VH-VL binders against Gonadal protein gdl (gdl). Designs and how they scored, part 1

Every score and structure here is a prediction.

Target 1, 194 residues: Gonadal protein gdl (gdl), of Drosophila melanogaster (Fruit fly) (p22468)
Amino acid sequence: MADIPATSEGSANTSEAVVEYQQPTPEFLQRKIYFLVDQLRTYHSELPENLQTRISYDLLTELANCVLNDGIFVIVKALMELQHETERHLIKIRMQAENEYEIEVAEWRSKIKDPEELRHILGLMKIKHTKKLHESDTKIIEILDQKVNDQQSTLQKAGVPGFYVTENPKEIKIQMFLLDFILRLSRLKYEPGK
Positions, changes and structure headers below are counted from each chain's first letter, unless a header gives other numbers; antibody chains aren't numbered by Kabat.
F, E and O are the ipSAE of ESMFold2-Fast, ESMFold2 and OpenDDE, as the mean of both directions, binder to target and target to binder. V2 is 0.75 times the mean of E and O plus 0.25 times the DockQ between their complexes.
[cut] stands for letters that were removed.
The coordinates of atoms that the task and the answers printed are left out; those that the model quotes come from them. Centres of patches stay.

## First folded at step 2 (VH-VL)

Design a0 (framework fv_axatilimab)
Fold by ESMFold2-Fast, scan of step 2:
Structure a0 (fold): chain C 194 residues (1-194), chain A 120 residues (1-120), chain B 107 residues (1-107)
Amino acid sequence: as target 1 above (194 residues)
Amino acid sequence: EVTLKESGPALVKPTQTLTLTCTFSGFSLSTSGVGVGWIRQPPGKALEWLANIYWDDDKYYNPSLKNRLTISKDTSKNQVVLTMTNMDPVDTATYYCAHSYEWLGYFDYWGQGTMVTVSS
Amino acid sequence: DIQMTQSPSSLSASVGDRVTITCLASQGISNYLAWYQQKPGKAPKLLIYAASTLQSGVPSRFSGSGSGTDYTLTISSLQPEDFATYYCQQYNSYPLTFGGGTKVEIK
């Protein structure tokens, strides 16, 4: 249902019905690129100060040109969905560890009658559980970092400017902001006269 | 167990600077992706995000308050400090610190909160 | 900034009722949405993240749904301990923003 309205949006930019489904003019594309670049510059201003100098306005212009192809949005959304599925799976592993801990605590509470002995045992169990959760959380972050690397490779092959395989945390962070910029642009509707 | 606790003055005079410290245990800000944020809540009102800091010292501020806020960390002490300048009575609120991950920007563990009243 | 609008601001319900709270984002947030429960005098507690994933220890009567700009928190059978204020929060972009809250009160 949203597909039909979205398909007709191009003609809406020409006082409704004058250029339905025709190829965009060079003038239209130029104005749309200026609109997209203006949006990207707003996003750029929200970056941490140390990262603003790492993302050039030339790169933003190239990115605006790239996303004129709606297929780029499809690729980015698919990669995000895969990352979210991975995150959900890893969190379920953490939840299982938490549930196992609660079961074990309940077993000790039913088994030990002496309050002092029970307190000591539960203290040891809590320390063990805390260590296990920290190890799990660290591994989750490592796996999420790996997913970012997978995204870098896919987007580089798709020709998206600014994407390449790197293990440098600062460069990875820049690319994550570029992904966010692309996703935010995918939610905008361009209208002439902005 | 992840725990966070806020500390700072209960009373602040208008125009003064507020300094709040978040002391935590059960995680380290040397761990990649880990961060701590500050959120406030005026009495009877909604939650308002203030600032986040992450393991690599990247900082994010609420634009409506950015000119007044400074966030910093001491990884070796397990502390994050928020400074807010030029306090006004409208800044009266309970201030919370909370654990977060970069790109998973929700808050899974919260401190108990510290009430800060701004009055003469 | 992304504005988060919750409705209703308050509601009255009885134990056993199905309660629905909605959260509308001023633009798409790609399921980067969390729900919190806050009892009087206490810090918020995370209930749900990624729009629909329950935090560990949260009862199955709580569920989240939605996509794009429109999200819902449902409590299938309200219990006495569920009377609280509920907040949604988007984490799709900075600044992070919260909804205005929904107070669930005893009918």
Scores: ipSAE 0.000, ipTM 0.475, lowest interface PAE 13.5, mean pLDDT 82

Design a1 (framework fv_axatilimab)
Fold by ESMFold2-Fast, scan of step 2:
Structure a1 (fold): chain C 194 residues (1-194), chain A 122 residues (1-122), chain B 107 residues (1-107)
Amino acid sequence: as target 1 above (194 residues)
Amino acid sequence: EVTLKESGPALVKPTQTLTLTCTFSGFSLSTSGVGVGWIRQPPGKALEWLANIYWDDDKYYNPSLKNRLTISKDTSKNQVVLTMTNMDPVDTATYYCAHRYDFWSGYYFDYWGQGTMVTVSS
Amino acid sequence: DIQMTQSPSSLSASVGDRVTITCLASQGISNYLAWYQQKPGKAPKLLIYAASTLQSGVPSRFSGSGSGTDYTLTISSLQPEDFATYYCQQYNSYPLTFGGGTKVEIK
């Protein structure tokens, strides 16, 4: 018949929330990198045969190690958000040009009574509008190309394997797939034992 | 303004080869990141992806059909050509070509052609 | 291949109704999902990409949500021009695959 002290320190008051602040163990990180490599190998297997030979398993392993740093996902997501905002803005500019054209066409239709004269004027307006859209599209392409260069530079400076500034379309395509792999990994939650 | 238009024969006999041409304007296949795909839809059925081609001449084929499909481009003519061998009545469908450009968001199709109906019968 | 299952195959609704269409992938597709609208005799039109991003020019009554394998297209207040067949498409991996379609019909 022993009397046991009613109070305990530490373990009796442990909450689940406290465990969440513990640093990852080396064993956890090693298991996580194996999980990431397995995911990347699955993504790699889904590539066309001509691209599979251009992305090595060594590169995938380096990429898995790189994304253990959560900051890489933050950088990639921020770049994606800037890309989408830029694209939305450029689309809006093009839509405004289309709207202005339709207004101008409607104005000419209301003012010119001679069918032949109207047809001639509308033909000129269409030529003018087509030229304006071509100039706008050329500028949009230039902005997007610069965006690609900026993103390549940012990812290279962040130390992401496989990223460097290049204008070679085949190399850009490989980097696009690597970026896609990173984005797909950013949407996964690693849960050991599941 | 991005526009695409499919052209080809309306009728094909079984065992013949189908050749479809996609003619487009408002973009160039020399632009990095740009691609064009082919999708078909049998009457009253779902959409089925066939093949993609990109600015750098990289090609992707539906594995179920890849031994029958060839995709090619003529950048100077703004054309993409799909060839499908050994046609069968089951291949009767409306065939679409579609524009693809957003490598950051993946391979979705933002602008589509009107489609061309291909009937395979004797 | 990643199988895309849409439900329901068809539904009847009235103008002003809230319509929900579900798309289930046989594997995780990491939000690489697009939604298309197709009217009879017409080509499909892109509504949504990246699971939830609305294409420019598409009315705000359309919205997409979901993650992993389970995705939803919602039309908050159905309009007469919305009676069409809707398709989801995954673009996470090759081959690209589409759902079977959901026909939204007038009740």
Scores: ipSAE 0.000, ipTM 0.457, lowest interface PAE 14.0, mean pLDDT 81

Design a10 (from a0 with heavy chain S32Y V34M H99R S100M Y101D E102Y L104G G105S Y106E, light chain N92Y L96W; framework fv_axatilimab)
Fold by ESMFold2-Fast, scan of step 2:
Structure a10 (fold): chain C 194 residues (1-194), chain A 120 residues (1-120), chain B 107 residues (1-107)
Amino acid sequence: as target 1 above (194 residues)
Amino acid sequence: EVTLKESGPALVKPTQTLTLTCTFSGFSLSTYGMGVGWIRQPPGKALEWLANIYWDDDKYYNPSLKNRLTISKDTSKNQVVLTMTNMDPVDTATYYCARMDYWGSEFDYWGQGTMVTVSS
Amino acid sequence: DIQMTQSPSSLSASVGDRVTITCLASQGISNYLAWYQQKPGKAPKLLIYAASTLQSGVPSRFSGSGSGTDYTLTISSLQPEDFATYYCQQYYSYPWTFGGGTKVEIK
C-alpha cells in the first residue's frame, strides 16, 4: 500500500515529486470484509430455514470478497434494470391481448343484432382469445428463461460465486436471493471511524 | 417446516358456490417468487390443476374452469382462498393446495386434501 | 393445451424390479416436468423436478431422464413402500397439465 497524500497543492513553475495514490490498507480491506460478511449473515438469517441450508457461510464469505470489487455492483444493477424492463414489457403484452379481446367483443356486440348469431360469434372469439393467451404465456416463459440464462452467464463470467447456468428453479431462486444480497450491500457505505 | 391445510364444506349442493381456504405455515406469500396453487382429484381419477396465485397477486386459472374460479390471498393471515361457482356432481373431488417456491415452479409441498362431495 | 400421456396406465412388479414409467408431452416442454408419488388416501409427494433433479429426502433409487417431449421415471430396485400411483406434470405452459397416472402394484 502507498502513503496517504497530505493535501492537494499547486506550485507555480515548480516540479513536485510524483504523488502516490491513496490505497486501501490490508487492515481496511479485512475490516470491510468482516463488515460485509456480518451484513450477509444478517440477510441469511432472514431466509426460510430450507434456503439457509442451501446457502453456506463459505459462500457468503466468497461473496463478500467478490464485492470488494465495486464493478460487481455496477453489473448487478444493470442486470436488474434489464430484468425489470423485460418484466414490464411482458406485462404490457399480456394486458394488450386482454384489451384487444374486449374491444373485439364490444365491436361484435354492436354489429350483430341477432342473439343466436352473436352468441356463436362470441364463442368463437373466446376460443381464439384463449389460444392467443396460451401462445403468449408460452413465449413469456421462453423469454424469461432466456433472460435468466443471460444473467447467470454474465455473473458467472464476472466470477460471482454461486452463479452458473441452470434451469433448476430452486437453484435460480437461490441465485435471486444472492442478487438481492448484493443489491442490499451496494446500498451500504463502509466508513470506519468517520 | 412447511405445512399447508385445506378447509371447507364436505358437502355442497348442485348450483351452490364452493369456498375453500388453504392455511399455511413455514413460508410467506410476500416472499419474492412464492406461490400457492390448487389441484383437485376426482375419486379414482387423475390430478387436475385449477389455479395459481403468486406473491405479487398474479393469478392464473385453468381455462376449462376460468368462468367459475376465483383465487385470492391474505398474506398477513397466511391464507389462500379458492371460490368455485355453480357446483355440479362431476366436481366431486379431493381438493389440494400446494406451494411453489418460485414463479412457475413445481409443487414441492402439498396439503392433506379436503374431500368435497356434490350431491342433492 | 399440452397433453401429458403416461404409459403404462398400470403395471405389476416385484420387490427388486427395475420399473420404468414414460411421460409423453404433446409439445416440447424444455424439462419443466415434475414427478409425484401418491399412496392411497394420501396427498401427492414431489419426487423429481426439472425432469431429472431429485427432491431432497427422496431415495436415490428414483431417477428421472428425458428431454423435449419424452420423459422417463425409473425406480432402479423397487421397494415395498414404492407401490403407489405416479403422476407427471408439465409446468412449462399454462394451463398446467398432469399425466393420467401410472399405478405400480404388487405382482
Scores: ipSAE 0.000, ipTM 0.450, lowest interface PAE 14.9, mean pLDDT 83

Design a11 (framework fv_axatilimab)
Fold by ESMFold2-Fast, scan of step 2:
Structure a11 (fold): chain C 194 residues (1-194), chain A 128 residues (1-128), chain B 107 residues (1-107)
Amino acid sequence: as target 1 above (194 residues)
Amino acid sequence: EVTLKESGPALVKPTQTLTLTCTFSGFSLSTSGVGVGWIRQPPGKALEWLANIYWDDDKYYNPSLKNRLTISKDTSKNQVVLTMTNMDPVDTATYYCAREPSLEELFYKYGLDAFDIWGQGTMVTVSS
Amino acid sequence: DIQMTQSPSSLSASVGDRVTITCLASQGISNYLAWYQQKPGKAPKLLIYAASTLQSGVPSRFSGSGSGTDYTLTISSLQPEDFATYYCQQYNSYPLTFGGGTKVEIK
């Protein structure tokens, strides 16, 4: 319809209203803990049966209480990002070593026409490549071990239950599942009922 | 939403150079850990990897084709370009570009270093 | 180069069937293995990475298992939309290599 636009009214300015920090109520925190424990029990039920016994419900309850502090999610995500980037870089290093070997082999095949001489040279290249790959793998393991140690130390200092410095592969595996649980919880939004 | 789209000529004559461009959205190739690769598939045959480029400009090539391939990126344009010299009828294939993501949340596994999102592919026919 | 051998090259199955596809690497690949689904005229779609991890949005009827050189993709109860060609791919070393593919056809 044709019409003259309505005049605009001045907007209300709430700049002088101070928004104070709202502390969660004890009731809200209690309900949130119950929600988190319920989620963790669901995750626990998805574990292989032999691992379910190694992660107690007491530990899950302690973990739920710990992650009420939003800072724990920030720490875990930061550690996971660093770890993931490190693992990607290490995979690329190993892949590069194999690629360089294939290129070098192809160059020798194009250069040497005598079958016996070529066989000898390729044998030496194979030995060199095997040694280089072993050295690379050793460095990768050392870097990963150090990263796991740093992660365990950081999470222990942050007070996350179930985390401590250990070289035991079975204990490390349990800690990896706990980290996965924390990450899954960090993606959830807790909204109490209306 | 992450999308990739290939573009380039549909027909190439033997001995010519093929240039393919991958244009993408929903991610940046400046993001640490991200990469883009090229894969081809001749009609009725298996997938064959060609080359990868990563956020730090690291480049990897299939050794069987290494002297014919060049991969480059323009991070500001969200593009990755592949060139392949001395085209032959056996190079007739559908060419795909695909993303290798970085997933910060799965460090205790081998990560998400597979190709998680692919372009639709572009068919390149090499004939006289 | 790591050679990836898929078996079978094709199989016929009915909706509701359990389907198993095997992928054999010529050397150990330390679970750096992905599975892709490809429908005619379409690009491949990632199903599984790191041998056993489902990609987000992939139905739970798909599962991967294996270690070392021997890997398996299982579809526990085949659905009509699952008729496609499946490829394995190793990413343990360059060059990246794919299996020959397994075509899953209607019986």
Scores: ipSAE 0.000, ipTM 0.446, lowest interface PAE 11.3, mean pLDDT 81

Design a2 (framework fv_axatilimab)
Fold by ESMFold2-Fast, scan of step 2:
Structure a2 (fold): chain C 194 residues (1-194), chain A 126 residues (1-126), chain B 107 residues (1-107)
Amino acid sequence: as target 1 above (194 residues)
Amino acid sequence: EVTLKESGPALVKPTQTLTLTCTFSGFSLSTSGVGVGWIRQPPGKALEWLANIYWDDDKYYNPSLKNRLTISKDTSKNQVVLTMTNMDPVDTATYYCARSPEYWLELAKSYGFDYWGQGTMVTVSS
Amino acid sequence: DIQMTQSPSSLSASVGDRVTITCLASQGISNYLAWYQQKPGKAPKLLIYAASTLQSGVPSRFSGSGSGTDYTLTISSLQPEDFATYYCQQYNSYPLTFGGGTKVEIK
C-alpha cells in the first residue's frame, strides 16, 4: 500500500467549532492602544532631539490606532521585503561589475609582459571601470528614489498616519522612523493578561 | 580621495573640557546621506562610539556619557567638532573621527564607518 | 542598548589556516553589522558591511555570514598581513555598539 498524502490539519477534525469572530472588547482594545502608545513613546524618546518635535504624541496615538488593523503590518512587511529584494539586486549588479573588472585586469596581466605597457593599459582599464561604476551608481540612486515614492504612495493610500509623497529629506527621514516603529510593533504580541 | 584628520590637545587635566576637531577632504557634509562620527579607544581596550552628526545637522550621542558630549559641524570648512566636558583619567584614549554614510531608504542606518582618521591620543592626567 | 559579544577574545593560527570569529547581538540586528580590521598602532579599516558585503579593495579570503543575532567573520586562508584585532559593530539602532574585539596572532 502507498502512503496516504498528508491532508490539511483541519480535515481530520471538522472545524465546526464555528465561533463567529467578534471584535475584542472595548476594554481590551483600549488597553492595547495604551500599550502600543507606550511602546511608541519609548521609540520616540530614542529619536534625535530635532526629530522629536516633528513627531507629535497625537501622531503616535493615531499610528497606534491604525496598527490595530493587522493588515497594516502585512502591507509594511511586504514593502520592506520588496525594498530588501531591490537592494540585494542592486548590490549584486555592482559586485558583478567589480568581478568583470578583476577578470579583465587578470587577462591583461597574463597577456602583457612589458611592465610599462601593462601599467599604461591597467590605467586605462581603471578609468573605464570608474566611469562604469559611476553610471551604475547613478541608476541605483534613481531606482531607490522611485522605491521611496512608491512606499510613500502605498502607505498614504492605506491610511497610515504621517505618510505622504514628498522629496524633502527631513520628511522622508521622519517617515523612515515611523516605518521602523511599525516594524518594531509588528514583532510584539500584546498579552496584558496574568 | 577621502581623508580625515583629528586635531586637539594631547594632554587634558581632570575636570577640564576636551575639544577635538575633525578636518576632512574628498567629501562634503552638504551631501545628502553623509555623516561624521567620533569613536574612542582606551589603551588596550575596545572601540567605543561617542557621537554622529549628519548632513542635515541630525545628531546622535552615546547616552552612557551622561550628556557630556556636544557635536557640531561647519560645512563650509569641512570640519566637525566634538566637545566633552568634565574629563576624567578614564577618558584617556585615542580619539578617531570617521565618515558614516547613511542608506537613503533607511536614514537611521549607516554602512558603518568607511574612512577613518589616523586618531589623536588624549591623555587625562594632573 | 544592544550588547555585542565577540568570541574568541584572542586566537593563535598558522598561515594558511581557516579562521572563524563570531559576534553575538543581544537582540536582532537585521544584518546591520560591520566588521573592522585594526592593525597595531593604526586606525580600524572597514572590511565588511551589511553582514556579508565586502568593502571595495578587501581580499576575497574575507567573508561574512549570519542573520538575526549570530554573525561570523571568516578568513579562508590566513596571510601574514592578517595579524590584527577584528571588531564587529551593529548599526541597527543607536547607540552604535562594538564587540570587544578578537586578536589574531599568526604562529
Scores: ipSAE 0.012, ipTM 0.541, lowest interface PAE 8.4, mean pLDDT 82

Design a3 (framework fv_axatilimab)
Fold by ESMFold2-Fast, scan of step 2:
Structure a3 (fold): chain C 194 residues (1-194), chain A 119 residues (1-119), chain B 107 residues (1-107)
Amino acid sequence: as target 1 above (194 residues)
Amino acid sequence: EVTLKESGPALVKPTQTLTLTCTFSGFSLSTSGVGVGWIRQPPGKALEWLANIYWDDDKYYNPSLKNRLTISKDTSKNQVVLTMTNMDPVDTATYYCARIWEYGYFDYWGQGTMVTVSS
Amino acid sequence: DIQMTQSPSSLSASVGDRVTITCLASQGISNYLAWYQQKPGKAPKLLIYAASTLQSGVPSRFSGSGSGTDYTLTISSLQPEDFATYYCQQYNSYPLTFGGGTKVEIK
């Protein structure tokens, strides 16, 4: 403001800043909802034909209203970061299995002098390694399925429309698209008159 | 859907080299743990394993064939090639390629290609 | 090399019969054993792996059992489509080896 004093005063016992939020106007919220719905309808048009009938415009409107609260974007981003960290961890587990195999192979190569004996041992190691990789992959899938369940639960508790705990692959696929819509919206900034 | 198909000559003369190609779809040889092997079966006889190749280009051969075998892969073309030198009438057989899965067994097989070795 | 011996080499049975085929390894193979079915003029089809695990899509009348060196394939109630030759295969050690086969003829 033009009349703001150049010098500010602090109280003797209070130095803690109070964070104040300005409430949005009804006009701003109306325009923002229309903007968000328009974006969601564009995303909806990019869906496979069979999924377009499963995601209603009413659901898109509810989703737009839900994400008016920027806190939803914070929750979704936190869940995505946790998912990416979990996926990175699982990739490391698989890489560790490969590294263990290479170390075992190198150790046998250094210790066995007879080429025929070495070939036999490495063949055994190969069979054991392929078994271990497939067992590991099965466990990784189980862990990822549990993480999907955890995400569904968290988003349902946050009141995000369209999210609920389910093991139905068709329903999970719909939720994955809804999650992608939310992430795409989180990368947009609403600018009135643009 | 996993499919494999063998191709190569139906007739080979003694002392010649046999080259067989396995073309597959529904999986990739870049996938860790996966391989492709070759198995043959003379008419009315049992199955005999020949060679395996894995995603990491690791190769295994049946020792009874005295280094007559060479196996190679082209991951970009989804192909595995087997070469067998110094063919003999006793090598007359149906030759199969098959996918190697978990523990080294063969879960999907090609239809087989008959190779006759005669003068 | 591990030698796989199948018995019997052939058998004939009636529809509805219980059929048992045996596979004997020359040394312990730690359940690394697969069973294949081969119909005349066709490629082998995987039935069982890890000695007792049924491959997806294989009828429940097929079962595998055994341990160490002695393994068995059982067909609880033989059907007309079960006319085939059956092979066991060890994958505990290279070279991979197959049994001699058991031909099942339905009367």
Scores: ipSAE 0.000, ipTM 0.517, lowest interface PAE 11.6, mean pLDDT 84

Design a4 (framework fv_axatilimab)
Fold by ESMFold2-Fast, scan of step 2:
Structure a4 (fold): chain C 194 residues (1-194), chain A 124 residues (1-124), chain B 107 residues (1-107)
Amino acid sequence: as target 1 above (194 residues)
Amino acid sequence: EVTLKESGPALVKPTQTLTLTCTFSGFSLSTSGVGVGWIRQPPGKALEWLANIYWDDDKYYNPSLKNRLTISKDTSKNQVVLTMTNMDPVDTATYYCAHSEYYDILTGYYFDYWGQGTMVTVSS
Amino acid sequence: DIQMTQSPSSLSASVGDRVTITCLASQGISNYLAWYQQKPGKAPKLLIYAASTLQSGVPSRFSGSGSGTDYTLTISSLQPEDFATYYCQQYNSYPLTFGGGTKVEIK
């Protein structure tokens, strides 16, 4: 194929360089990629051994190249923000249901003074509450599954390596670790030497 | 690297108000899903949760102590402040602040990074 | 409030032993359970969250299992650095509540 001769670059420019519209230098990008890959390898080493085999070094290199585009960090942060807000809202709904149950229990305790009658009624209420929580939890899981699906679709369209629509729990878990890797990288400052 | 450090008085007299400050680095309380909680541990006893504050300024308090507790944040200073009124000798404990962050629904809210703790003794 | 009961309150074990600690919730907590390790004079360290997910950097000899109201922490082969007090914590509902702790002591 193409002949790739050894290239030496050695001419220093002693005059002022032309500004090229704030573009990063090739040397800066190369060092940043090495930095990002090194960070990702550190994160990878912290995974359980069974998960390490499912995330290849090729995937980590592709991910490092992908996040050179700062827009990817913006997309990931926005998706995680929406996910966290949705999860928090659903948790509050469940907690409100539990609080309402406690209020109802307290009301019955104040109304009924006979211990045997109270015990029977509270038993029935607990069964009813347990059924209500199960139904609520099922609905919450459905909503979260849909949000995960939306997230996978968005990241796949954005070209983020390792993301695709799947309902396989193991594959979802891997994608969650990849999201964590991206978020951890977004918190780092890349400071090349002086 | 996430770090948290508690600061406040080592000695408090009965009936006084305790003010504790948690100063942190490595995360921001403007980040969605992030929160900071306060937990205490009396000498030789179990851990007791006190209060949480989240990125959206949402606050939760232990009901047994709610009328005595106030939690606030200063996002620009990376600080969370807890105040506890009407201190009593039984409130003698090591007070911890800790980081929390949502990951998925199964993770919910737990404490992954803790400060070293600050001992508060309540005595005349 | 959800009450968390740990058993045993203390146990004595030797290096290499399998240790199991139980945490019982007064009501279902849907796997919203964390385990912490605390050494004397130190802050707690997170070991496990979501009942069975190991925190990064925690040795694989630690594992969590359970569902509903019944949860266990297992150390498959106890090491010298594992002698500590262990706490469970539910985060299914407020107030957040901790177990009473299990002290793992050298035999």
Scores: ipSAE 0.000, ipTM 0.474, lowest interface PAE 12.0, mean pLDDT 83

Design a5 (framework fv_axatilimab)
Fold by ESMFold2-Fast, scan of step 2:
Structure a5 (fold): chain C 194 residues (1-194), chain A 127 residues (1-127), chain B 107 residues (1-107)
Amino acid sequence: as target 1 above (194 residues)
Amino acid sequence: EVTLKESGPALVKPTQTLTLTCTFSGFSLSTSGVGVGWIRQPPGKALEWLANIYWDDDKYYNPSLKNRLTISKDTSKNQVVLTMTNMDPVDTATYYCARGLSKDWFEYYLEGYFDYWGQGTMVTVSS
Amino acid sequence: DIQMTQSPSSLSASVGDRVTITCLASQGISNYLAWYQQKPGKAPKLLIYAASTLQSGVPSRFSGSGSGTDYTLTISSLQPEDFATYYCQQYNSYPLTFGGGTKVEIK
């Protein structure tokens, strides 16, 4: 015999798989909370001093308890993806408007030789551009304000600590850091005793 | 036109304190969302971020250097000052200041990138 | 801290070549990534922010792409003025961190 029969030919063999569902133990959850709180305290220590006083350790503990529900990570990731796409689109629109204005100004400067006539034309172009930007900016502000409001409302209804509807820029900044904390936690593995 | 310019000593002895000033024009640190940062680059090496300061006096420091760094602003003079204590030969680098933009929900500009940079000032630390 | 690994460290190219530079983050940075160009003896210049948005005045031959942890800067047709060192930078979280740089040299 040149070779031994190494064929992996098999007969039909059905193995019954018993699906066992196990809930996390209270001990596991307690250790996981400690792990999450320690991670959040590390993130907190990286904040500017004035923001550290506005984000309490009690809030971090509440946040750790909240993110034991994996559904919170799904919600936050979805909201951030939508925000990122909207941000890219709006930035592009603003850049295009400014570029178009500069091109038009340069074109008029090349065509008009009389300084007084050029001054009047550029004045009209600036007024036109300012009006266009003002109208566009008003609509953009309304869209952004509504989007921030919707995100804050969604997270508040989901029971995420530290989230509520506000138009205060400093409070929005704090909520942005809290979102970053949640995203950073979503990327970590927790292994008991490791 | 936005411009930034660094100024300070070219030579510093070990253990001394370095003070660098960034003087800028074409924008104000009274404007919401605007900041200034410091970045350094040792000869032949990568860029390293040091510190940022923003319109509302929020200050951010690189944790690896936090105990050595102080950043401050004088909005009326259009200046930002960085102080770094206990200088060592390994701190030899070109130091840059640059304009940083923070998230502004109206403008959707993202915090932490630098759109305009100063020319840089070379600081050599030696005895 | 988020570590930014940039590759290659250097490359040789000719005018007209398509050049690709990659940047890998140690964790997801949600497209909060900028690209800078630095010519010898000069300050860095912003090329791209938000991973793919061109800074005003930057030629259209420069483009950025990527998501999550993997990002790319592409120069579609290299010009003489493009020989420089390129750096990526994440701004998803503090401390802000830069890649090690990619030097694009003339062949």
Scores: ipSAE 0.000, ipTM 0.497, lowest interface PAE 10.3, mean pLDDT 82

